# VHH binders against q68dx3r342to642, part 12

Target 1, 301 residues: q68dx3r342to642
Amino acid sequence: RDLCVVLLNGQHLEVKCDVESTVGAVFNAVTSFANLEELTYFGLAYMKSKEFFFLDSETRLCKIAPEGWREQPQKTSMNTFTLFLRIKFFVSHYGLLQHSLTRHQFYLQLRKDILEERLYCNEEILLQLGVLALQAEFGNYPKEQVESKPYFHVEDYIPASLIERMTALRVQVEVSEMHRLSSALWGEDAELKFLRVTQQLPEYGVLVHQVFSEKRRPEEEMALGICAKGVIVYEVKNNSRIAMLRFQWRETGKISTYQKKFTITSSVTGKKHTFVTDSAKTSKYLLDLCSAQHGFNAQMG

## First folded at step 4 (VHH)

Design c19 (framework vhh_gocatamig_d2)
Fold by ESMFold2-Fast, scan of step 4:
Structure c19 (fold): chain B 301 residues (1-301), chain A 123 residues (1-123)
Amino acid sequence: as target 1 above (301 residues)
Amino acid sequence: EVQLVESGGGLVQPGGSLTLSCAASGFTFSDYALAWYRQAPGKKRELVAGITSGGSTVYMDSVKGRFTISRDNAKNSVYLQMNSLRAEDTAVYYCAKEFGYDSMTGEYYFDYWGQGTLVTVSS
């Protein structure tokens, strides 16, 4: 049977497997193909409602596969089984990464997360990151540039929302001018500067999932951000996230789940904060993710 | 800040006994489940015994009848009494505190770990 794994460089890898294959076996095959040595940071995930859900290595593929996958799929089938190789654990600084290929994977992930609006920052930083990506991918500003002809597509470097707000022409002009005036950083050096900038962002390394408050009106959307340092509670208003509470692991008493409910207890105040998810499976997943992130933080500290 | 400090490990001959102790601080001890894990060189960490806040216990099959886990809420301590020790029990033993609980599955998550105490069973 056919399974598609999307790599961080955009490559779609066709993986051969059977109904008894595990997520872990696929992960090992994919990371071996990609020549990754520092595996602890990576995981396989499926996408649901624009959110990534990481899979346990012991899970059999047949338990998570789309209906009909056990039969050999037709080439044009809409029942394609797709997984993503993603970074699950984010280091605080790229200097903790030993291999250049691992640093490159972090660059690709953060580049994509900025572009697809999973990692948010202000306009000035978005333009700076776009210029750094141009330096990394195209090198120095082309000296033989034709006045009316762009040498890049703005949508490949700047988020759609910023392009809509500024207009494509203004973005193209400002990014091109910044690129022309930039230092002669190229390749890996430009990628490392991109990593340095993104690693200073408040939302760097935060895995975000939609939730609802138990105590507030049902229409009030919230999100939980789960990362190496702890949990962030966001209020979602006008497609923007505002951090309302931050729980470092040392400030977390315990986490409990019951049906669609996910509860965090503050060890500082003793207060319980309960959130509603779309399913009992999602609530348990958030608990699993919190446990994994806390364990990662303890291992790195 | 959560701290777990293990003690009581050492060298013992096969058939001997040891009592491991774990002194806890930085949390309301009586509200949490505690567990003992062990890890031998080159092997994964495994659950040896656990005790809930209510006093219910669980043991891995190979230690049932030989090991006893207990807790003293007044002293903020959890203990592992190990009898009839075997060479296979040689490992670093870790005390662990409950991090989370899934009420639908009854599954406990242990994420706070002590430094460990070495138990060597050899003649």
Scores: ipSAE 0.513, ipTM 0.816, lowest interface PAE 2.1, mean pLDDT 88

Design c20 (framework vhh_gocatamig_d2)
Fold by ESMFold2-Fast, scan of step 4:
Formats: structure tokens, sequence, C-alpha cells
Structure c20 (fold): chain B 301 residues (1-301), chain A 123 residues (1-123)
């Protein structure tokens, strides 16, 4: 049977598997194809409502596959069963990564997360990151550039919301001028500077999931950010996330789930904060993710 | 800061007894489940015994009737009384604190670990 795995470089890898294949078997095949050696940071995820949900390695593919996949050994025209190779655990500094290819994967994911608006930052930093990506992927400003013809597509480097706010022409002009005036960084050096800039961002390495307050107020969009350092509670407004509460693991008393409810207790104040998810499965997943992130933090600290 | 400190490990002969202690700090002890895990050389870490905040206990099949887990909330301590020890009980024993609980599956998550205490059963 056919399964599509989307890699961070944009490549769609068609993986041959059978009804008994596990997520772990696919992960091993995909990471081997990509020549990855530092596997502890990576996982396979499916996407639901623009959010990534990481899969346990022992899960059988047939239990998560779309209807009809089991009965259709090979898809001839379209493959609707898609998984993503994603970074699940983020190091605080890229210098902790031993292999250039691992650092390159971190660059590709942060680059993609900025572009797809999963990682937020201010306009000045977005433009700076776009220029660094041009340096990394294109090199120095072209000496033979024709003033009236663009040498890149703005949508490949700058998120859509900023393009809409500034207009495509203004973005193109400002990014082109910043690129012309920028340093002579190339390839890996430009990627490492991109990583250094992104690693300073408040939302670096934060896995974000939509939740609702127990009161279910429709004008109040909320999200939980789960990362190596703990949990962040966000209020979401107009493409921006405002951190309302931050729980370091040492400040977290207990996390409990009951049906669609996810509750985190502050060990500092003793207060309980309850959120509602779309399902008991999602609530359990958030607890599993918290446990995994806490375990990763303990190993790195 | 959560701290779990195990003690009481040592060398004992088959059929002997040993009591492990875990001293806890940095949290409201009475509100949390505690557990004892062990890891033998070349084996996976496994749950030996657990005790809930309410005092309910669970045991691994191979230790039922031989081991007893207990807690003393006044002393912030959890204990594992080990009787009729066998060579197969040789392992590093770890104290663990509840991190979370999922009522849908009835699953406890233990994510705070002590440094462990070695138990060797040999003649």
Amino acid sequence: as target 1 above (301 residues)
Amino acid sequence: EVQLVESGGGLVQPGGSLTLSCAASGFTFSDYALAWYRQAPGKKRELVAGITSGGSTVYMDSVKGRFTISRDNAKNSVYLQMNSLRAEDTAVYYCAKEFGYDSYTGTYYFDYWGQGTLVTVSS
C-alpha cells in the first residue's frame, strides 16, 4: 500500500507498506532515506485542522489510515493518506546538534513554521529571516539583477499575513534592498544565523494546539503551547498569540484529563486551570505530549 | 523543585528481606501517587509497585505477596518492603512521582524520577 510522507525540504516521499506496518517502520525508512543520524528529535505526525499530532512508533498504520486504505492495496491516481516528518523536540541551541544535516532539518522546519504562521514574530524579524533564507538558498544579491524583474517570489520567504499588510510590491522592494545590503553569508552560515535568531523567539520550539476555556466564550480563542520548558496558555487574536500564563515543569503540580477536559494545576498558587478540547483523544494526546516534553527536558538538563 | 531520594539498597542473600525508602520534597506529598520501578542489567525499566494518594496499591505479578508498598504522609516518604528476595529481583530501584492522570484510560504518568538504589540478591 501507498503512504505519502512529506519531508521538511518539500519532497513527498511515497512509502510502500502493508496492512501490518507500524509508524516506527515508516519512520525508520523515511529517516534512512533522508540520511538522518540524530533521530531523537524527530517524529511522524498527521495533520488535523492545521495542527500536527505525533504518532507513537508502535501504532499500526491501518488504525489511523483513511477509510478504504486497507481495502485498496495501491492507489493509482491520488494518495490521501499523508504523514509528515517533523521535529518534536527542540534544543535550546543549535550547537548541541552534532551533524550538519540535523541542523539543516531544524532550519527547514523553522523556515516552514514561520512561512505557515505556526511561529510568530514581529515584522522586522520576519523580514530579517526572509533575507537570511535568501542568503542561505540563493546566495549573495545578484550582480546582474534587472531592476524591473524579481529574482524570487515573496510568498516563498515571507508569510501571507505580512504580504497582505505591506503589499507584495513593498515586501519585494524591502527584502531585495536588505538582501543587497546584507553580509556575505552563504549556505550553512546563513542557516546557522537563521537558527540563532529563531532560537531567541518566545515561541521557538512550542507545539501549539487550540483549546477553549471551560466557560466556552466564542470571542476568546485560546491555545496551549507545549515545549521542553513547560506549558504556555495563549489568548489568540488577529494572527497574534498573547501569553497569559507560563508553567515551567517545576511549577506544574499535576496534569489531569477527564473526557474532553485538560486540567493543569500550579504548584506555586495551587490554582487549577481547565481547558476543553474537541475530544477525549485530544485531551489524552496533550497529556502524552506534556509527559514527552518533560522527559526530554529532564534528559537535556 | 521536586526531589526524590532513594535509600536502603544493598547486597542480600536469596530469601532475605530489604526495605527501600524514598524521601520526597518540593511538592504536597499527600496529593500524589508514588511508584517503585526497577531496571535490571540489559532489561527494560518496569513498574514494581504503585500507591495512590488514597492508599490504593498495585503490584507487578512476580512480586505479589512478597513486596508491600506503603506511604507515610507525615514523613513525606514511600517505602517498599521486600521479602523472600530472589536473584531475579536484582536491579536498580527507582522512586517515581505522579506527573499526570488520565481518567479516560485510568493511566498514571510518572515523570519525576529519583537517582535509584541498587539491590543485589546473590550468595
Scores: ipSAE 0.543, ipTM 0.829, lowest interface PAE 2.0, mean pLDDT 87

Design c21 (framework vhh_gocatamig_d2)
Fold by ESMFold2-Fast, scan of step 4:
Structure c21 (fold): chain B 301 residues (1-301), chain A 123 residues (1-123)
Amino acid sequence: as target 1 above (301 residues)
Amino acid sequence: EVQLVESGGGLVQPGGSLTLSCAASGFTFSDYALAWYRQAPGKKRELVAGITSGGSTVYMDSVKGRFTISRDNAKNSVYLQMNSLRAEDTAVYYCAKEFGYDSWTGEYYFDYWGQGTLVTVSS
């Protein structure tokens, strides 16, 4: 049988497997194809409601596959099984990465997360990051460029919400002007500067999942951010996230789940914070993700 | 290519003073925090002093009041003025440039690109 794995460079790989194949087998095949050597930072995930859920390597594909995948395709069967190669563990600085290809993968993911509005920052930084991406991909401002003529598509470099607020023409003019005035960085050097800028953002390396507060009205949306440093509690309003609380791992006590409930205990105050998820499976996933991120942080200390 | 070149190390008597200099190239100097680390034989490398792009400073407890870190953005240089030197200050001193910033702890992460300069405090 076949499944599709989407790579960070946009490539879609058809991976051949059988009903006994594990997520780990697919991960090994995909990372070998992509020539990745620093595998500890990467995982395979499925997407549900615009959120990525990382899969354990021991999971059998048939347990997570769409209906009908276990059976040979019929003439009317439209069995599509899609997974994503994503970065699961984010280093605080790129100098901890030993291989240029690993740094390039971090660049590709952060650039994609900016464009797809999973990583937020202010307008000035978004324009700066767009210019750095132009520098990485095109090099220096084209000498033969007619100043009023576009040489790139703004939607490939700037998120849609900013284009809507500024207008496409204004974005094109400002980005082109910044590119014209930019330093002589290109290729890998421009990518490393992009990484440095993004690594300083508040939401860098944070894996975000929708939750609801047990104490607030059930209709009020919140988000839980899980990363190498700990857990962030967000209030969600008009598709924007506002950090309300931060729990470093050293400041977290017991983390537990019960049915759809996920509970974090502050080791500083002794206070329990309970959140409601969409399912018991999601609550258990968040607990496992916290354990994985805490373990990663301990290895990097 | 990022280059950090340390200088100013040498032999000095206890109670003496010494100024270390680090000349930087290959990056926009004013945008980055810089730091001095040291490593004595058989010991781990430790942060001695740091200075942010905005000029805020940090020092390890044993050097507070004795050492002063400063920067000159026009000359792309960072300095460590060391006064009232002690035998325990004997080490190789390294200049380091900021790689990243941890917003959770307020801490800077530094890389070691210099070869270091030896400071020996003995009579």
Scores: ipSAE 0.005, ipTM 0.307, lowest interface PAE 10.1, mean pLDDT 84

Design c22 (framework vhh_gocatamig_d2)
Fold by ESMFold2-Fast, scan of step 4:
Structure c22 (fold): chain B 301 residues (1-301), chain A 123 residues (1-123)
Amino acid sequence: as target 1 above (301 residues)
Amino acid sequence: EVQLVESGGGLVQPGGSLTLSCAASGFTFSDYALAWYRQAPGKKRELVAGITSGGSTVYMDSVKGRFTISRDNAKNSVYLQMNSLRAEDTAVYYCAKEFGYDELTGTYYFDYWGQGTLVTVSS
């Protein structure tokens, strides 16, 4: 049978497998194809409601596949089986990564997260990151550039919301001018500066999932951010996230799940903070993710 | 700050007995499940025995009837009484504290680890 794995460089890999194949077998095949050596940071995920859910390596593909995949591998169904190779564990600094290909994958992930508005930052930094990406991918501003002819598409470098706010023409002019005036960082050096800038952002390495207040008030939109350092509770307002609470792992007493409820107990105050998810499976997943992130933090200490 | 300190390991003859102790601090001991894991050279860590906050116990098949886990909430300690020890019980034994619990699967997550205590069973 076939499934599609989307790589961080935008490639779609058709992976051949059987009904007994595990997520781990697919992960090994995909990372081998991509020549990745530092596998610790990566995972395979599926996307649901614009959120990525990482899969355990021992999970059998038939348990998560669309209906009919197991029985009819030759079908031309509209329900394709798609997974994504993504970074699950984020290092605090790129200098901790041993191989240039691993650093390149971090660049591609953060580049994509900025562009797809999963990682938020201010407009000035967005423009700076766009210019760094142009420098990394095109090199220096073209010396013989004709003023009336564009050499890149703004939507490949700047988030759609900023393009809508500024207009495409203004973005094109400002980014081109910044690129022209920017000096001499090249290829890998431009990528490393992009990583350095993104690694300083408050939401760097935070995996965000929508949750609701236990009281089920319609206006109480919330999100949980789960990262190597702990859990962040966000209030969601006007498509932005405001950090309301931060729990470092040393400050978390116990995490428990019951049906759609996810509860974190503060070891500092003893207070229980309960959130509602869309399903018992999602609540369990958030607990799994918290445990995995805590383990990663302890390992990297 | 969660701390788990194991003790009681040592060298023992096949058929002998040892009692392992784990002293805990930095959390409300009575509210959490605790477990003993072991890791032999070249093998993954495996759950040997667990005890819930309510006192319910679970054991790995190969130690059932030979090992007994217990807890003393007044002393913030968990114990593993090991009888009829075999060469295959040789491992570093780790105390672990509950990180979380999922009711849907009945699964305990143990994600705080002590430094371990070595148990060697040989003649």
Scores: ipSAE 0.587, ipTM 0.834, lowest interface PAE 1.6, mean pLDDT 87

Design c23 (framework vhh_gocatamig_d2)
Fold by ESMFold2-Fast, scan of step 4:
Structure c23 (fold): chain B 301 residues (1-301), chain A 123 residues (1-123)
Amino acid sequence: as target 1 above (301 residues)
Amino acid sequence: EVQLVESGGGLVQPGGSLTLSCAASGFTFSDYALAWYRQAPGKKRELVAGITSGGSTVYMDSVKGRFTISRDNAKNSVYLQMNSLRAEDTAVYYCAKEFGYDSLTGKYYFDYWGQGTLVTVSS
């Protein structure tokens, strides 16, 4: 059988496995191929409705594989079983990462999350991060370059929503000018500056999942953000997230699930905050993610 | 509606063996951790053994090497194999399902309880 794993650099790795293979076996093969040594931060996830769901190492692939994968050998014309190598646990400062390759993976993940609008920040910071990515990946502004002539594609550095709001031409001009005026940081130094900027964002390291409040209208989207520091409740409007509540782990107290419901009982006020997910499995996943993130925070703090 | 039904309790001599069974319904069994607790007369209820959805196990120190917890996801059942039983193992044994996570303690807590099954170890 054949399984595709998408790496953070955009490479699609075809992994050979059998029907008895576990997620952990695939994770070991993929991280070995990528030469990763600091494995604590990484996990394999599948994508559903543009959200990543991390898999336990003990899970057998056949339990999560698409219909027909188990009995059919690898075929080029069949639908691909796809997983993603993603960062599950985010350190507060890149200095805690021992290997340059691990820091590079954090850079790739945060860069991709900015572009795919999983990590939100203001327009000025988005432009700054785009320039830092140009420094890291392209190097210094070419001195012989005509100021308004394109030497990069804006969509590779700036989120689509900002390009639409500002226009592609204005983004290209603004980013090119900022790049020309930037300090001579390049390669790893530019990546580290990118990490430093992103690590100070309120949304850094937050894993976001769509939820609904039982009391709100079905067309009103909410989201839960789960991270090392706790849980964030978002209201979603026009593809933007607005933080409504923030709970540190000491403030969440008891977290429980019942069918599609996910409930946080405040340890400070005793108030219950109940959210509705698309399934009992999703609610249970969010509970387990909370446990995992809190455990990571306790281990690192 | 979550239901847990224990069976297999009884009177056993010291050094004997007994297997407890817990039949579960009302939830996707394979997704949840399950545990065996016991409560002896005049004592607090205590965790004897636990098993995660992935099959990892935990045991109370006094039962390590003597008790084995296992699960059968196809039968929606969890088992407690008790060997080398001692008088101090006399208690009502309860099956429990994972209910939630308590961030103040850093532990999952169990709050779906069965009816219990009595284990008496005496000569």
Scores: ipSAE 0.521, ipTM 0.778, lowest interface PAE 1.8, mean pLDDT 86

Design c24 (framework vhh_gocatamig_d2)
Fold by ESMFold2-Fast, scan of step 4:
Structure c24 (fold): chain B 301 residues (1-301), chain A 123 residues (1-123)
Amino acid sequence: as target 1 above (301 residues)
Amino acid sequence: EVQLVESGGGLVQPGGSLTLSCAASGFTFSDYALAWYRQAPGKKRELVAGITSGGSTVYMDSVKGRFTISRDNAKNSVYLQMNSLRAEDTAVYYCAKEFGYDSLSGTYYFDYWGQGTLVTVSS
């Protein structure tokens, strides 16, 4: 059978596997193909409702595959099974990464997450990050550049929402001017500066999942952010996330699930905060993710 | 701030005994389950033994009957008594605190890794 794994560089890798193959076997094959050595930070995930869900290495592919994948017709119908190689655990500083290829993977994911609006920051920083990406990919501003003929497409460097607010022409002019005035950083040095800037952002390394209030009304959309430092409770308003509560692991008492409910208790106040997910499976996944992130934080500290 | 400090490791000959201790602070000790994990070089970290707030225990198959986990709520401590030690028990041992509980499956999740305490079993 065939399985497609999307890599951080945009490449689609076709993996041959059996119905008994595990997520771990696919992960090993994919990371070997990509020549990744620092595997601790990476995982395989599937996408559901625009959210990534990381898979345990022991999971059999047939348990998560689309209907008909096990009984796939001999080349007569397309049954697409897609997974993503993603960074699951984010280091606080790129200097903790020992291999250049690992740092490059972090750059690719953060670059993509900024562009696809999974990682939020203000307009000034978005423009700065776009310029750093231009430095990484093109080097210094072209000497004989004609302003009426752009040397890059703004949509490849700046999020669509900012282009819509500023207009494409204004973004192109601002970014080009910033690039012209920027320091002479090239390639990996520009990527490392990009990482340094993104690693200072409040949403850096936060894995976000939609949750609901007990009232389950569309106007009461919430999200939980789970990261190495703890859990963040967001209110979602106008396609923007506003942090309402932050629980560092040392301030987190008990986390429990019951059916569709996910409950986190403050060790400081003793107050319980209960959220509703779309399924018992999702609630248990969030608990497992919290456990994994907390363990990663303890290992790195 | 949650702190777990492991102690009691050392070098012991096969068939010998050791008692590991874990001193806890920064949380209401009696309300949480505690566990001992171990990790040998090049191996995955594995759950050795666990004890719930109510005193119920669980053990990995290879140590059942040889190891005993216990707790002292008055001293905020959890212990692992290890008897009939084997070369395969050589590892760094870590104390862990309950992080979450899935009430439907009866499964406890443990997190928090201190520096650990090294146990070496050799002749």
Scores: ipSAE 0.011, ipTM 0.473, lowest interface PAE 9.2, mean pLDDT 85

Design c25 (framework vhh_gocatamig_d2)
Fold by ESMFold2-Fast, scan of step 4:
Structure c25 (fold): chain B 301 residues (1-301), chain A 123 residues (1-123)
Amino acid sequence: as target 1 above (301 residues)
Amino acid sequence: EVQLVESGGGLVQPGGSLTLSCAASGFTFSDYALAWYRQAPGKKRELVAGITSGGSTVYMDSVKGRFTISRDNAKNSVYLQMNSLRAEDTAVYYCAKEFAYDSLTGTYYFDYWGQGTLVTVSS
């Protein structure tokens, strides 16, 4: 049977497997193909409602496959079974990464997260990051460049919401001018500067999932951010996230679930913070993600 | 309704082996960490071995190299293979399902929902 794995460089890999194949077997095949050596930071995830859910290596593919994948009817168009190779654990500084290819994967992931609006930052930084990406991918501003002739597509460097607010033409002109005025930093050095800038953002390395507060009206959306340092509680308004609470792992005590409820009990105040998810499975996933992120933090510190 | 049913206990001589089994129902087995605890007469309950949903294992120091925890998600079962048994291993063994995560200790809290299975190591 066929399974598609999307890599961070945009490449789609068709992986041959059977119904008893595990996520771990696919992960090993994909990371070997991509020539990755520092595997600790990576995982395979499926996407549901624009959110990534990481899979345990022992999970059998048939448990997560789309309807009909096991049977593969001959005369019917099949649903594609798609997984994503993504970074699950984010280091605080790129200097902790030993291999240049691992650093490059972090660059690709953060570039993608910026473009898909999973990593939020202000307009000034978005433009700076776009210019650094141009510098990394094209080098110095092309001297033979004809004015008003584009040498890049703005949607590949700047998120759609900013393009909509500024207009595509203004973004193109401003980014091109910033690139023209940039230093001779290029290739790997430009990628490292991109990583340095993104690693200082409050939302760097935060895995975000939609939740609802027990105390909020059903129409008010919230999100939980889970990362190496702890948990962040966000209020979501007009597709913008506002951090309301931040818990470092030392400040969280007991994390528990009951049906659709996910609860954090503060080790400092003893207060319980309860959130509602779409399912018991999602609540349990959040608890497991917290455990995994905390374990990673302990390993790095 | 969550149910855990232990089996496989019995009388064995020192140096012998036993395999304990725990059959689970009432929850999505593959999503939860499971553990084996034991309680000897007059002693507190202690964690013997644990296995996460992802298959990572943990063991108490005195059983490392002698005991092996494993799970079979297709059968909704967790197992404890006990080798080189000692008199000190005599206890009622309980299967437990994850209840919560403790971020201060980095460990899972477990509920004892099984009735236990008695292991007696005696000459």
Scores: ipSAE 0.081, ipTM 0.568, lowest interface PAE 5.5, mean pLDDT 85

Design c26 (framework vhh_gocatamig_d2)
Fold by ESMFold2-Fast, scan of step 4:
Structure c26 (fold): chain B 301 residues (1-301), chain A 123 residues (1-123)
Amino acid sequence: as target 1 above (301 residues)
Amino acid sequence: EVQLVESGGGLVQPGGSLTLSCAASGFTFSDYALAWYRQAPGKKRELVAGITSGGSTVYMDSVKGRFTISRDNAKNSVYLQMNSLRAEDTAVYYCAKEFAYDSLTGEYYFDYWGQGTLVTVSS
């Protein structure tokens, strides 16, 4: 049987497996193919409702596969089984990464997350990051660029929402002028500067999942951000996230789940903060993600 | 609706071996940590061994090297292989399901107890 693993460079890798295969076996095959050596930071995830859910290495593929994958050998487009190789654990500085290929993977992930609006920052920084990506991929502003023709497509460098607000023409002009005036950084050096800029963002390395208030109202859509430093509680309004609460790991006394409920108890105040997820499975996943991120933080400090 | 059913207890001589089994239902087994606790006559209940959803294990010092906890997600079962049994291992053994996580210690807390299975180590 086949499944597709989407790599951070956009490549679709077809992996041969059987009904008994585990996520860990697929992960090893994929990372070996990609020549990745620093495996600690990576995981395989599936996507549900535009969110990534990381899988444990011991999980059997048949438990997460589309209904027809195991039971219907005659595959159609309806039976496509797709997983994603993604970064699960984010280092505070790229200098902690030993291999250039690992640093390149971090660049690709953050570049993609900015473009797909999973990682938010202000307009000025979005334009700066777009210019750095142009330097990384095209090098210096083309000397022969006097024909007033675009040499890049804005949608490959700037998020759709910003293009809609500024218009494509204004974005193209502004980014081109910034590129023309930029320092002579290219290739890996431009990627490292992109990493340095993104690593300073408040939402860097934060894995975000939709939740709801326990006293549920439609206007109280929320999200939880889980990262190496702890947990962030967001209020979501008009596609914007506003950080309402931040818990460093030392500030969390107990994290628990009960059915669709996920509860954080403050070690400082003793106050309980309860959130509702779409399923008991999602609540348990959030608990496990918290445990994994806390463990990663302990290893890095 | 969570049910944990222990089995495999019995009478065994010092130095002998037993395997305890716990059959679970009412929850997605593969997503939760499971543990074995024991309570001896006149003693408080104590954690013997635990296993996370990912397979990481923890053991009480007095059983480390003698007991092995394992899980079979296909069978919704957790096991405790007990070797080199001692009279002090005599207790009712309980299976427990994860209830909460303590982010300060990095430890899971266990609740949802089964009925227990008696292990007697005696000549």
Scores: ipSAE 0.046, ipTM 0.550, lowest interface PAE 5.8, mean pLDDT 85

Design c27 (framework vhh_gocatamig_d2)
Fold by ESMFold2-Fast, scan of step 4:
Structure c27 (fold): chain B 301 residues (1-301), chain A 123 residues (1-123)
Amino acid sequence: as target 1 above (301 residues)
Amino acid sequence: EVQLVESGGGLVQPGGSLTLSCAASGFTFSDYALAWYRQAPGKKRELVAGITSGGSTVYMDSVKGRFTISRDNAKNSVYLQMNSLRAEDTAVYYCAKEFSYDSLTGTYYFDYWGQGTLVTVSS
């Protein structure tokens, strides 16, 4: 049976497995193939509605596989059982990572999250990160470059929303100029600078999921951010997130679920905050994710 | 506003070749899967070929080895190179953009379609 695992470098790995295979077995095969040694930070996830949901290692593939997977291959279908290797637990500083390949994986994920607008920051920092990525991946500004001639594609380095706001031509000109004036870092050094910049961002390491307030209109979007330090409540406006509340784990009393509802109680104020998800399964997942992140925080601190 | 504009269709003799082009606008082209569908008179629309944002491709059995789908992210275009054309390939060919993707089921849903381009294979 075939399963596709998308790696952080963009590679699509076809994994041979059977109906008895577990998520953990696939994870071990994929991380072994990728030569990863520091496995505690990584997990396998599926994507639904632009969100990643991490899978437990004990889960059997046949429990989550699409209908008809046992009869694969599907010759005329776009149906492909796809999972993603992603970072589930984020360290506060890359110096805590022992191996250069682990640091490189963190770079690849943060680079991708910036481009896919999963990690937000201001225009100045987005341009800086784009130039650092260009320096890391392309190298130094070409000596014989003609100002009006493109030598890279802006969409590979700058998120679409910024390109739309600034126009592609202006982005190309500004990124090219910044790249021309920068020649100090390249390769791994540029990647480490990229990591240093991203690790200072307020949303670094935050796993975000859509929710709704039970007291507000159903169409008003909110999001919960779950990370090593706790839970962040966001208001979503014009595809941007504004942090409204922050709960450190020591400030959380009880987290509970009931049907489609997810409730977090402040241990400081005693106030309950209830959110509505799309399903009971999603609410249960958020509770489990909170437990996992809290456990990671306790282990590292 | 999503727009897909197909071109390149025409009349070809059996065994001939054609290249179909689809020019896209109104979305970040590189982020989405694109597909070619066709509909022959009296038949339902069927998937001919698809290409993911990562470049992975899929083909219906009857066109494997004859048709090649490709994309050019710099030009916001997707192409279908059709070789060794047969009478059964006669259809209106539609370019489609990914509407949604469910990675758990592995299903791509294509709901944004162009106006189509007619391919007629006849001697």
Scores: ipSAE 0.000, ipTM 0.209, lowest interface PAE 15.5, mean pLDDT 83

